# Designs tried in a protein design chat: VHH binders against q9y6x5. Part 101

Target 1, 379 residues: q9y6x5
Amino acid sequence: LPPKLLLVSFDGFRADYLKNYEFPHLQNFIKEGVLVEHVKNVFITKTFPNHYSIVTGLYEESHGIVANSMYDAVTKKHFSDSNDKDPFWWNEAVPIWVTNQLQENRSSAAAMWPGTDVPIHDTISSYFMNYNSSVSFEERLNNITMWLNNSNPPVTFATLYWEEPDASGHKYGPEDKENMSRVLKKIDDLIGDLVQRLKMLGLWENLNVIITSDHGMTQCSQDRLINLDSCIDHSYYTLIDLSPVAAILPKINRTEVYNKLKNCSPHMNVYLKEDIPNRFYYQHNDRIQPIILVADEGWTIVLNESSQKLGDHGYDNSLPSMHPFLAAHGPAFHKGYKHSTINIVDIYPMMCHILGLKPHPNNGTFGHTKCLLVDQWCI
Short names: E, the ipSAE of ESMFold2; O, the ipSAE of OpenDDE; V2, 0.75 times the mean of E and O plus 0.25 times the DockQ between their complexes.

## First folded at step 3 (VHH)

Design p4 (framework vhh_surovatamig_d1; at its last look DockQ between E and O 0.20; V2 from the best seeds 0.00; counts 0 for: pae E 10.2 > 2, placed apart)
Fold by ESMFold2, look of step 5:
Structure p4 (fold): chain B 379 residues (1-379), chain A 126 residues (1-126)
Amino acid sequence: as target 1 above (379 residues)
Amino acid sequence: EVQLVESGGGLVQPGGSLRLSCAASGFTFSSYWMSWVRQAPGKGLEWVATIKQEGSEKDYVDSVKGRFTISRDNAKKSLYLQMNSLRAEDTAVYYCARDKGYTYGDWYEPSYFDYRGQGTLVTVSS
């Protein structure tokens, strides 16, 4: 049978939750498979960009989904997490489900992964759910497992996305042990349900399953606000994205806008596009605005003095609080192996290898994931 | 053009009730979270309540829990706020806002709404 892979994301699952909270079901999954303790994600550490980096192996500047909110000055198009269906935004890369279903006798299925309900290069996932956050995990899982078992051509690549613990992490903050313990217990129960469902359907032993996330979460506070309105009048710029990486499109001379912002706060770095640090790989795309503001960890850029966020992400990708984990189980993977770290872009060439796909040009390094795989020499 | 038109504000006694309405046009109303925000005299904007697309998931600022109820009618493109047991500190201009939400788990702060109406004044005074 052709190799099969299910890619699962629990949004906003910070790597150190594994050591700070109880996960009996996830720990059983890890014990019978592999764990990567920290995955270094891409800057900016936001949901749409990092989910697309997982499935393309590309930095954000290369795949074109550079933020959750974007603007293209030439076409006057806007992108947001509630206005994300125009293929224009997604067409700068080819995600793995497109490559997979172009193979003879293969199809792809998706339950809510960002981009899977968009016709990217005129190709939409062979089976998919239109995004709706009110759809239960059980219904998403039931659709995915039905498609894995009952499709012609067979589904060989499937994705499943869940909004937690990100939504609760924003609401409570990662330091709220009481609420986050309750939230993470529910997520562990969902992982238990996933494994049990796969076992009951006869999929568990021959399906490769990756459980990962796009980013972590850091604590915010009303004591850590950067008031942008105290530094610059709204009339001088268009705000494309606000916090913690603000995207600023000047309405007047760019240098004048930069000068008004550069000393606004000691807890915020202000970059002209050409001065963005090379380690971010976040410069060479027209969707990256001429000025970006990068708040320090736990600081929130606001237009007024109020903020409802107690947790946030999007910060510097070198911060451990921004890093997710990766766990995997299946015939392609060792059992009982732990690995320290990989880059999030490394997941794509590993998935291509498992599926027997030729990867598109990408930023990942297959060698970084060899030790996870039974068919590779670990050196 | 996106338009949000609030109504139903007025003067009420402490302990009284009001029902605010918001008529939406110029966008697919059922695709968005909707929120009420308020601004008391001389204060900043405060998020009050949010309702998700299907109307079953609702959230409130602690100060109004148990007193205020947000609701929506997607067929009529309308948002509502039922305000009971009103207090003097509820005095504010109330705005209907289109919320960006956390469609893929990203939280959107009330200070970053993409659209809001002109507001309706609620005055709670004896």
Scores: ipSAE 0.006, ipTM 0.320, lowest interface PAE 10.2, mean pLDDT 90
Fold by OpenDDE, look of step 5:
Structure p4 (fold): chain B 379 residues (1-379), chain A 126 residues (1-126)
Amino acid sequence: as target 1 above (379 residues)
Amino acid sequence: EVQLVESGGGLVQPGGSLRLSCAASGFTFSSYWMSWVRQAPGKGLEWVATIKQEGSEKDYVDSVKGRFTISRDNAKKSLYLQMNSLRAEDTAVYYCARDKGYTYGDWYEPSYFDYRGQGTLVTVSS
């Protein structure tokens, strides 16, 4: 039988939640598989960009999903979480489900993973659910497992997405122990449901399962605000994205806009596009705006009418609070092995290897995940 | 085919009570958030209340808090709205709606839905 892989994402699951809360189901999953304790994600540390990096192995500048909100100056198009269906935004890369889908005797399935309900390179997953956050995990799981079990051609790659603990992280803040304990307990229970369902269907032993996330969450506060309106008139620029990384499109001379913003706050770095630090790999794309503002950890960029979240993400990808984890189980993975860290782009070549797919050019390093795999040499 | 059928509307005096019901069919009812929305004469659609799958999490528009109670029976595929202490301003057509929740990664409580019933009229008048 061809190898099968299920990729599961719990949005906004910060890596250190594993150390600070109890996850009996997830721990059991890990015990029988592998754990990467910290995954260094891509900058900016947002949902759409990082999910696409997982499935492409590319930095954001390369796959073209550079934020949850984007603007293309040439076509005058806008991208947002409510307007994400135009293939224009996704076609700068080839996600793994498309690669898999184009193989003979293979099909892909998706339950609300970002980009999976869009035809990319004129290919859409054979099976997919349109995004609807109201739909239960159980319903998503039922569809995914049905497709994995009964499809012809067989589903060999599937994705499953869930919005928690991100939504709750935003609402409560990651430091709210009472509410986050409740939320994380529910997530662990969902993992239990996943495992139980797979066992019931006889899929558990043969299915490779990766459980991961796109980013973490940091605590925000009303005491840590950067008000742009105090530094620059709103008429001088268009705001493409706001916090914690603001994308600025000047309406006047770029230098003038930059000069008005550069000293706006000691807790915010202001970059011209060409001066964005190389380590972010966030420069070589036309969808990156002329000026970006990067708030320090826990600081929120606001306008006078902006709402405040108690938790947020999108900050420097070197911050531990922004890092997710990766756990995996299945015939491709060792049992009871823990690894310290990988890059999020490393997941793609690993998945390609597991599925026997030729990877597209990517920024991942297969060598970083060799120790997780039973068929690889690990020094 | 998704169907939502409201019932229970009628004429009631200020301070009175009504209980609205919604019968759902054509989908896995227990898998979705459900909402009540209303449209008063000459006004736009207004979100009233939302209940999640298990019924433990509920949310209300401020104007109805303490007076209205949303509930559901997943076994009966039914949604309910208990309306107490009704006011003239509560006069509206009330719709049962299948909720879409919020967008990727953001906790917002918009009134998004993909299906809505035909509605039931609630008139509060002396």
Scores: ipSAE 0.642, ipTM 0.860, lowest interface PAE 0.7, mean pLDDT 95
Fold by ESMFold2-Fast, scan of step 3:
Structure p4 (fold): chain B 379 residues (1-379), chain A 126 residues (1-126)
Amino acid sequence: as target 1 above (379 residues)
Amino acid sequence: EVQLVESGGGLVQPGGSLRLSCAASGFTFSSYWMSWVRQAPGKGLEWVATIKQEGSEKDYVDSVKGRFTISRDNAKKSLYLQMNSLRAEDTAVYYCARDKGYTYGDWYEPSYFDYRGQGTLVTVSS
């Protein structure tokens, strides 16, 4: 029987939450599986970019989903609706569900993972749900488990996406222990429901399950705002993305716009595209704008406005607050093993190995995940 | 062409009530979260209230909780803001905004909202 894998994302699940809150269901999952305590995500630490990096193993400059709001200078297309389904934006990479379907007559299934409701290289997930935030976790789980049991060719790769704790992290901030405790307990209960459903359907013992996230969350404040309008007039530029990484398209000379912005705030770095730090791997793509502004952790860039947002992400990927975790269980994984850190791009080649797929060229290093796997020698 | 047209503003005495309306066209109204944002004279934009596609979830800025109620009619493609117990501090131009809500990584900031209309002025004064 071919190996099967279910990849689950709880959006915005900061790794540090595991140390500060109780997760009885997740801890039972980890006890008989593996835990990676920190996953170093890609820059920028946003939902669409990091979800696509997980399934392609590529940096954002390479897979082309460089933000949740984008402008392509060559084609002059704009991606401003997070539900935009134009394949143009997604075609710079081949995600794992496409590879899975094109090798060995296999099917893929998806409950709302970013990109799975889009035909990428003329291939859409065999079974999928169009994105709708109103659809319950239970309905997403029901569809995924139905497709895992009742498909021909068999579903060997399935994805499940959930918006929490990201939505509540934005609303309350990660330091609101009362509200975050309630939200995280509900997520742990959903993990319990997931495991129970898989056991009841006879899937648990033979299915590989990965539970991970795309980024973390940091505390923001009304006292930490950068008002861009205090430094530059709107007539000098087009704003492509705002906070905490602003993407600036100049309407006048680029150097003039840069000079107006470079001393705007001590809590923001201003980069010409070619000066963006190499460690970000965020430079070589037409969708990366001529000037990028990067706010310091916990600072919000605004346009003469107040922000009700108490938590945010998108910041420097070296920040531990931006890091998610990875937990996994199944026949491919050791039991009771803890690992300190992997890169988010390492998940893709690991998943390809588990499924017996030949990976497309990628930025991940298979060696970083070998110690998690029973069929690999860990030194 | 996406269009949002606000109406219902006017002069009202403190403690009074107003109902703001917004007529939407040029997009699938039922597929979007919708918001009200306001701008007081000489001040920046402030988010006021948000409503989910089906009307099931609503959120408000703390200063208006218990006084304002956001609602929508998807069949009429209309958004409403019922404003009760109005205060001088509520004086502002009110804008209807198309909102992404909790759609993946987006959250509530007035500048992230697209296709705000021309606004409707609410003045709370004797």
Scores: ipSAE 0.303, ipTM 0.664, lowest interface PAE 3.3, mean pLDDT 90
OpenDDE, second read of step 4: ipSAE 0.473; ipTM 0.793
ESMFold2 (binder alone), look of step 5: mean pLDDT 80; pTM 0.818

Design p5 (framework vhh_surovatamig_d1; at its last look DockQ between E and O 0.13; V2 from the best seeds 0.00; counts 0 for: pae E 10.5 > 2, placed apart)
Fold by OpenDDE, second read of step 4:
Order: sequence, then C-alpha cells, then structure tokens
Structure p5 (fold): chain B 379 residues (1-379), chain A 126 residues (1-126)
Amino acid sequence: as target 1 above (379 residues)
Amino acid sequence: EVQLVESGGGLVQPGGSLRLSCAASGFTFSSYWMSWVRQAPGKGLEWVATIKQEGSEKDYVDSVKGRFTISRDNAKKSLYLQMNSLRAEDTAVYYCARDKGYRYGDWYEPSYFDYRGQGTLVTVSS
C-alpha cells in the first residue's frame, strides 16, 4: 500500500502553549510520535502565506502568496480571504496535493486548507470542501477519513484545517489564561477525537499524521497603537494590508510617502521594497508593495478606527511568539523523539519523502528533519 | 434582505432587569452565530455575547458574566438577551448582530459582524 499522510493545521497555535497549558491528548500523540518544539515560519507570519509555504517548501517571495491581502499592479487584481479563488495567485508554485495527483496518479483530499478549493496548474484536489467556518471539526474529520478510506484512486495525501486557537487568540489575547485555557482544552479534545476516529477506522497504525500550525500569537493592547492617519493623509496612498505589516501603495511619489512614514513611530520600521532585510526572504516578488511597514511585537497599526483585537500575528518571524510547533505520528516517524527547531519550509521535502514524491525546487532542507524519520540516519 | 430588529430596551433602575429581543429575517437564522453588541455614549462598539447555531455554546464579555444570558429560538428566528443586575455602566444602545464567521485572515470585533440591527436603547439610572 502506498504511504498515506494527513496534514492537520490548528491555526495560530503558538509553540509555547505546549509548555503553559495541559494537552493530555496531544501529549499522548507526541509520546507515540515526534515533536518539534519550535517551527520558524516565514515572513510575514500570516495564515495564507505560511500554509502555502508548508505545502510548497517555498518562501513567500517564491510561491507568490505574500500576504492575506494582496494587490497586483499589472492586472489590478486583489486577493483576500473573501477573494482567494483566482488561480492567478496560486500558480507561481505547485503545492504537494497537486504533485501527489500528477506525479503518482493518486488522489488528494482537503478540508478547508488554504488554496485547496482552487484549481492550481489546472489541477484541483480530487476531494475537497469549500471553506465554511460553520462546518464542525467532526464533519471535516468525517469527510477526510471517509476519503482516506474509500477513494479510488486512493487518497494518499489529505489536509485538515481548523480555525482555532487563532480566532480566540485574536479575541482574547494569548495572555488571557482563563479564556485561552478553555479554548485550548477544546483543541486538545478535538485531537482526541481525531485519534479516536483514526483508531476506530483502523487507520491509526498505517497513516502518517502531522499536526502543526502556521503561526503563533502575540499580546496586543490599546496602549500600543500606531495610527497612520497621524503621519500621512489617506489620499496619498492605497492600503493593501494593514497590521502588523502594512503594505503601502503610494498614490504620489514613493519617496514622499516614505518620508512621511519613516518617523511615524519608534515602534515601527519602514522599508522601501529594495531595503527589506534579506533574512525575511520577502523582496523578490511583484506582489510585494513599494513600501512596507513592520510594527514591533505587540504593536498594532491602525487607522482612525479603533481596533479591539487583543492578539495578533504577522510579525517578525524570528520572534518566538510567532512560532508554531509540529507533532507527528505514524510508520514514518520515530516514537518518543523531540527536536528543538526546524524551518517551516523543511516540512515540504519531508512530506515528499514520506509520500515517495519528487519534490519541486524548494527552500527546505531535508536534512533538518532526518532525525524525525525512522528510515533516515540521524547525525 | 437581511433584517434584524431589536426590541425590549428602556429605562431601568440599577439592579433591575430587562429582556431584549431580536427578530431576524431574510436569511437562514439557524445557520449563523448571533451576537449582541452595545455602544455606550461616547464609546465604541463593544461585544457583549455570542451564541452558536445550536444554542448550547455561549460566550460573554467578562463584565456581564453571571448577569446576562444570551439565548435563541431558531424556530422563531429570534435572539434574546436577559439582562439582570443591571448597572449604570450597562447603559448603551444594544444591537443584534449576525456573525459573519471566521475567515483565514485578520479578525476585528467590530468587523466580525456583517449585519446589525437599528439597536435598542437601554438606560440604567436611578
């Protein structure tokens, strides 16, 4: 039987939640598998970009999903969470579910993973659910497991996406112990349900399962706001993305816009596109706007409208608060092994290896994950 | 057309009780999370409470926990807010709001709702 892999994402699951809260089901999952304590994600640390990096192994500048909100100046197209269905945005890379189907003539399945309901390179996942936040985890899980068990050609790669704890993190802030404890308990219970479902169906021993996330969450406050309207008139630019990394499209001379913004706040770095730090790998794409603003950790860029957000993400990818974790279980993985850190782009070559796929050119390093795999030598 | 119509507001003394109602129309009420939000004089919109589709899961802002109860009747397409032990600081226009649901992107409480009623004024004063 061909190897099978289920990739699960709990959006916004900060790595240190594992240290600060109790996860009996997840810990049991880890005990029987492997854990990477910290995953360094890609800049910017947002949902669409990082999920696409997981499944392509590419930095954002390379796969072309550079934010949750994008604008292409040539085509005049816009991308957002409510407008993400145009293949134009996704076609700069080949995600693993497409590779799985085209390279091995297998089937892929997806429950609401970003990009899975769009034909990419004229290929769409054999089975997929359109995004709908109202659909329960149980229903998503039922569909995924049904497809894994009963499909022809067989589903060998599947994705499952869940919106928590990100949504709650935004609402309550990650430092709200009372509310976040409740939320994270629910997440652990869902993991329990997942494991139980797989066991009931006889999939547990043969299915490789990765549980991970795209980013963490940092605490925000009404006392840490950067109001752009105090620095520049809105008529001088178009805002493509807002916080904590603002994408600015000047309507007047770029230098003039830059000069008005460069000293706007001591808690915000302002970059011309060509001056974006190399370590971000966030420069070489036309979808990156001429000016970007990067707020310091915990600071929120706002306009005249007040924000009630108590948690946010998208900040510098070197910040621990932005880092997710990765846990895995299955025949491909060791049992009871813990690893300190990998890069999020390293997940892709690992998944390709597990599935027996030839990876497309990517930014990941397979060597970083060798210690997780039973068939590899750990140096 | 989506419509939300609030009722039940009025003047009440501190420690008193009110029950707000919201009549929904123009959409499948049972498919949506519903919320109450309020706006006090001179302040911005504040989330108060949310109830999910089945009505079993509820969430409240801390300041109203133990005092307010959100409920719904899907058959009647109605949302309710029972407000007990009212305080002066509860004075506000209360709005019934339909929750648009989470997406992949950023979330802001004021923008988390795609429809809101005209509101009903609740005044708590001695």
Scores: ipSAE 0.227, ipTM 0.639, lowest interface PAE 1.1, mean pLDDT 93
Fold by ESMFold2-Fast, scan of step 3:
Structure p5 (fold): chain B 379 residues (1-379), chain A 126 residues (1-126)
Amino acid sequence: as target 1 above (379 residues)
Amino acid sequence: EVQLVESGGGLVQPGGSLRLSCAASGFTFSSYWMSWVRQAPGKGLEWVATIKQEGSEKDYVDSVKGRFTISRDNAKKSLYLQMNSLRAEDTAVYYCARDKGYRYGDWYEPSYFDYRGQGTLVTVSS
């Protein structure tokens, strides 16, 4: 029987939540599986970019989903809606569900993972749900488990996406222990429901399950705002993305726009595209704008307005607050093993190995995940 | 063509109530999150309340929690804001706003709304 893998994402699950809150269901999952305490994500630390990096093993400049709002300078196309189904935005990479379907006559299934409702290289997930935030976790889980158990050719790769704790992290901020405790307890209960459902359907013993996230969350404040309108007139530029990484498309001389922005705030770095730090791997793509503004951790860029956001992400990927975790259970994984750190791009080649797929060229290093796997030796 | 038309503003005494309405046209109303945002005299825009497509999830700025209620009627393509226990600090122009579309967990801010109406003035004074 071919190996099977379910990849689950809880959006915005900061790694240190595991140390500051109790997760009895997740801890039971980890006790018989593996935990990677810290996953270093890609820059920018946003939902769309990092979810696509997980399933392609590529930096954002390589897979082309460089932000949640994008402009392509070559084609003059705009992307600003998560329901935009134009394959153009997604075609710079081959995600794992496409590889899974094309190499072995196998099926893929998806409950809302970014990109799975889009035909990419003329291939859409065999079973999928169109994105709709109103669909419950229970309904997503019911569809995924039905497809895992009742498909021909068999579903060997399945994905499940859930919006929390990101939405509540933004609303309350990650330092609101009372509200975050309630939210994270609900997520732990959903993990319990997931495990129970898989056990009741006879799927648990033979299914590899990965639970991870795309980024963390940091505390913001109305006392930490950068008002872009105080230093530059709207007539000088088109705003492609705002906060905490602003993407600026100049309407006039680029140097003049840069000069107006470079001294705007001590809490923001201003980069010409060619001067973006190499460590970000955020430079070599037409969708990266001529001027990029990067706010310091906890600072919000605004246009002459207040912000009600008490938490945010998108910041420098070296910040521990931006890092998620990874937990896994199943026949491919050791039991009770704890690992310190991997890169988010390392998840893709590991998943390809588990499924017996030949990975497309990628930025991950399979050696970084060897200690998690029963069929590998680690040094 | 996307249109949002607000109504229901006016002068009210502190402690009073007002109900704001917004009539939407030119798009599939039921497919979008909707919000109310406001601008007080001499201040920037402030987000007030948001409602999910089906009305199942609602969110409010802390200063109005327990006093304001956001609701929608998808059949009538209408958004509402019931404002109770009004304070002088609630004095503002109130705008009906459409989100740019779904986002995977991302927070919504006034600067991210793609369409706003003309606004309706709410004045809370004696």
Scores: ipSAE 0.056, ipTM 0.517, lowest interface PAE 6.0, mean pLDDT 90
Fold by ESMFold2, look of step 5:
Structure p5 (fold): chain B 379 residues (1-379), chain A 126 residues (1-126)
Amino acid sequence: as target 1 above (379 residues)
Amino acid sequence: EVQLVESGGGLVQPGGSLRLSCAASGFTFSSYWMSWVRQAPGKGLEWVATIKQEGSEKDYVDSVKGRFTISRDNAKKSLYLQMNSLRAEDTAVYYCARDKGYRYGDWYEPSYFDYRGQGTLVTVSS
């Protein structure tokens, strides 16, 4: 009866993997639903910021999760993947699961989507798993489907997060066809298991399912290193985040630190906060540090160490290598429709529409996603 | 100033045991995942084990599972690695590392650690 939505993220799934590898199960999913071939994500193209942008419809400067590593000078708080539970970091926005479960006769469920194990605005997902990377996809799926099928009030919005292909993309690099083919085949098998599980439980025909990702992956190399220690003594600054977007908090005069860095490498742009390009929408938050360094695609900023990283992300969001895809199936979506591109912030107002929720103020444009939906004119 | 100081390395025979310690200072130790990484002669850095803030959630590289145990004492700001049934392949410099918490499946890379100590040498020979 009530509309239901499952939002699934396979971390680091670059859009062009769909063209370059075989996905029989995902292609069947797409054939019976919709595909957006390229999703333009937000800068910086990192995991926590982009997952929060999907569920808030906001640029990073507006939702406050501006990187995977952050520092707040006023409160002296630190944020990282291993230190992400303080609601302080998340409270600058209202994610869709909070809005959803505050509605009459609705609840939300989560299997490890970033932020779902945090009480945001004093509200934590109604059902959730604490993050643990060792928990299998099967167990995550089992919990999500159990909650979708057996909860009162009913779970109407659910999220499911999986770490691949991002982990393997970092390890092997996106150009390693042998290893990436094996990894992507396993992911396709997991998508097949997802669809089969939903069919077996009687959920498939009446559940809307979005399969998407937060970013892509680009190839790195030991031949493309930027040694920050060769340009500036680390005693002159505090390093909040390193690569490929370094966040620099000066310990001495900011202009002096900037001048030491500006000619460090032709493969790196150095920005004072007020000079960050407007197209990034990455300026108006106190968590963005006074100086940022933006490496060119495939370049790695290091501190006098070699890097073993073969793939990375976080680069300029105009780069096609940073873009994920979106596929969807369910009663709200057309069948057999392909769309070229949307912005990642457009996903939020679309999801709110599907669920009958009033969106909070956001940066998305509902009109960009109308062609995906059966109840809309594609104009 | 973040500081990590490893100790407990040495020479040990195959099948022997050794316990590494790491003293942490200059940060809120209990708020971070902590890891051991190692560098074998002529090789790059390899992740060995990680332990989350509460100490109950642990993960290991396959080659050491069942032989190594990572632990922490948040009150003493200390990280430990108990190494049993040591093999020649375990010979390496072992580093205590503060983990950024990047998790992309069951693998790691050096950029996932923002600080590490000077290392302690473990030699498994004879």
Scores: ipSAE 0.000, ipTM 0.389, lowest interface PAE 10.5, mean pLDDT 91
ESMFold2 (binder alone), look of step 5: mean pLDDT 84; pTM 0.865
OpenDDE, look of step 5: ipSAE 0.062; ipTM 0.556

Design p6 (framework vhh_surovatamig_d1)
Fold by ESMFold2-Fast, scan of step 3:
Order: sequence, then C-alpha cells, then structure tokens
Structure p6 (fold): chain B 379 residues (1-379), chain A 126 residues (1-126)
Amino acid sequence: as target 1 above (379 residues)
Amino acid sequence: EVQLVESGGGLVQPGGSLRLSCAASGFTFSSYYMSWVRQAPGKGLEWVATIKQEGSEKDYVDSVKGRFTISRDNAKKSLYLQMNSLRAEDTAVYYCARDKGYTWGSWYEPSYFDYRGQGTLVTVSS
C-alpha cells in the first residue's frame, strides 16, 4: 500500500489559541504525534494566498494567488470573488494534488480546499466537492474517508477544509473569550470526530494526518479605522482590494497618487510596488498593483464608513497574531515531539517527501521539517 | 459606467412595511455579493444586509434580523430589501452597494463597497 496523507485546515486558527484554551482531543492527537507551535505564513496573511502556498511551497508572487481579490494588468481580468473558477488564476503553480496524480498511478481527493474544484494545468483533483460553505464538516469527512477507502487508483493525498474559527474570529474578534471558547470547543469536538471516524474505518494507524491553518486573527475596533476617502478622491484610482492591505491601481500618474496617500495616516505604510519590503516576497507578479497600502495590526482601512469587523487578518506576516500552528500524526511522524517554528512554504516539500513525490521548485526548505520525521536526522 | 439605482423609499408609520429595489447596470451582476447599507441623520454608514451571488447565503445586522429580508433576481439584475415591522430607528437613507469584501469560506465581512447608488430615503414616523 502506498503512503497516504490527509491534510486538514481549520481556517484562521491562531497559534496562541492552543495556549489560551483547552483542546482535549487535539492534545491527545499531539501526544502521539508532533506539534509545530508557530507556522510563519506568507504575506499577505489571507485565506486563498496561504492555502495555495501550503500546497505549492511558493510565495504569493510566485504562485499568483496574491490576494482574495485580484486584478491582472496584462490580461485585464478581475478576480473579484474568491470562487472564481477560471484556471488562469491558479496556473502559475502546480499544487501537490496535481503532482500526485501525474507522477504516480494514484488519485487525490478534496473536500473544499481552495483550488481543488478548478482544473489546474488541465488536471482537477480525482475526487472533489464544488465549494459550498453550507456543507457540514461531517459530510466533508464522510466523503474524504469513503474516497480514501474505496478508490482505484488509490487515493494517497486528501484535503479537508473547514471555515471555522475564521468566520467567528471575524464576527466576534479573538478577544471575545465567551464566543471564541464555544467555537474552539466545537472545533476540538470535530477533531475528536475525525480521529474516531478514521479509527472506526481502520485508516488511523496507516494514515499520515496533518492539522494546520492558513493564518491567525487580530482584534479590530471602531476606534482603529483609516478612512481612505479622507486621503484621496475615488476619481484618481481604481481600488482592487481594501483591507488591511489596499491594492491601488492609479487612473492618473502613479507618483501623484502615491503623494496623496503617503502622509495620510500614521497607522498605514504606503509602498510603490518596487519599494515593497523584500522580506514580504510580494513584488514580482502582474497581479500586485502599482501601489500597496499596509495597515498596522488591528487597524482597518475603510471608505467613509464604519466596519462590522471585530477580527481580521492579512497583516504583516512577522506578527505572531497572524501565525497558525501545525500538528501531525502518523507513520511518518515522531511521537510526542514539539518544534518551535517552520515557514508555511516548508509544508509542501515535507508532504512530497512523505508521499514519495519529486517536488516542483519551491521556496520551502526541507531541513526545517526534518526533526518531525522518523526517517530523517535532526540538526 | 457601473450604475446602481435605488427606489421604494418613503414615509411609513411605525410597524409598517416597505420594499426597496435596486436596478444594477454596467457590470456582471450575478458575479457579485450585493449589500444594503444605510445612513441615519447625523451618523456614519451602517451595513444592513448582504446576499451571496446565487442568493443562498444571507447575513444581517442584529437590529434588523427577523424584520428585514434581502433577495435578488439575477435575470432582472435587481436587488431587494423587504422591510417589515419598521421602527423610528430604521429612519435612514438606504444605499444599494456592490461588495468586494468577500473572504473564502469565512464569515463574509461587508467592510468594502466599491460602488454605491444615490440612495433612497426611508422615514419611519407617526
């Protein structure tokens, strides 16, 4: 039987939630597996970009999903909602399920992971569900476990995506202990259900399972708003994305737009594309706009309006509040090992190693994940 | 080029009902989340309700839940807000808005409206 891997994402699961709340089922999972306490994600710290970085091992400028809302200057195409099914947006990289299907006589399965309901390089996940937020975790799990047990060629790579705790993090903010406690307890119960289902089906002992997330969450406030309409008139630019990273497409001279924005608020940084800090790896792509505004943590950019947002993400990837965690269990992983930090792009080459796949060129460093694996030496 | 034209506002007694309509043109209406936002006299803009592209997912500000219903007709390129059990605090100019603030799978955050209509005034008074 070939090695098998199930990759699970709980959207918006901030790393320090593990310190501040009780997770009995997740702690039982970790006790016989590994925990990476912090995963340093890619900039911008948004859902679509980071989920695609996990499965490609690439920075956003390299894989092309640079935001949840995008404009491509060359083709004049707009990705205005995150359910755009045009393969154009996804074709700048090769995700692991495509590699799995093309290098090996094997299948992939997907329950809602971003990109898995789109044919990428003319290859769609062998089994998949069209994205629908109303489909329960149980239905997603039932489909994934059925496909893992009953497929030919065998499903060796499977993904499972769940929208919480991100949805509640936005609605209540991460500092709302009452509501976040309820949501996080429900997530821990879902992890218990996952483990129980895999055990009942005889999958648990031979399956590698990774539980991770794409980003964290920070508290926002009505007292921390940046009104972009106070900086510049709408006639001077087209707005591609707003908050907390604003993507500005000038309708007039770029320098003139930049000069109107650069001194507007002490709580945002304004960058010409070529001046975006190198540490972000967010510059070399036609979908990155000529001017980028980056709000300080907890600040929201608005257009002469109040925000309903009590929590948000998208901020500087050096911020611990933006970091998720990674936990894993299975025959490839040590038992009871804790590791401090990896980069989110390091997950891809580790998963390729577990599955016996040759990775496409990527920005990850396999050495960063060696200590997690039973067949590798630490340094 | 992009146009949003609201109608259906007016004066109504407390407890009454109104139906607002918005006619969209100049863009692919069916590809966008759409929202209603309002501005009460002397206050800032307040988000009221959002509807997903196909109409399956809807969200509301707490003060209008159970009283207001958002709907859309993609064939007619129209957005609607059915307002029941109206209260004095619902008095505002109501704007139809095109949303770009969608996030994947997460609770939709209607913090960004790239186009708004001219507005329609709703006055709830005895």
Scores: ipSAE 0.012, ipTM 0.442, lowest interface PAE 9.1, mean pLDDT 89

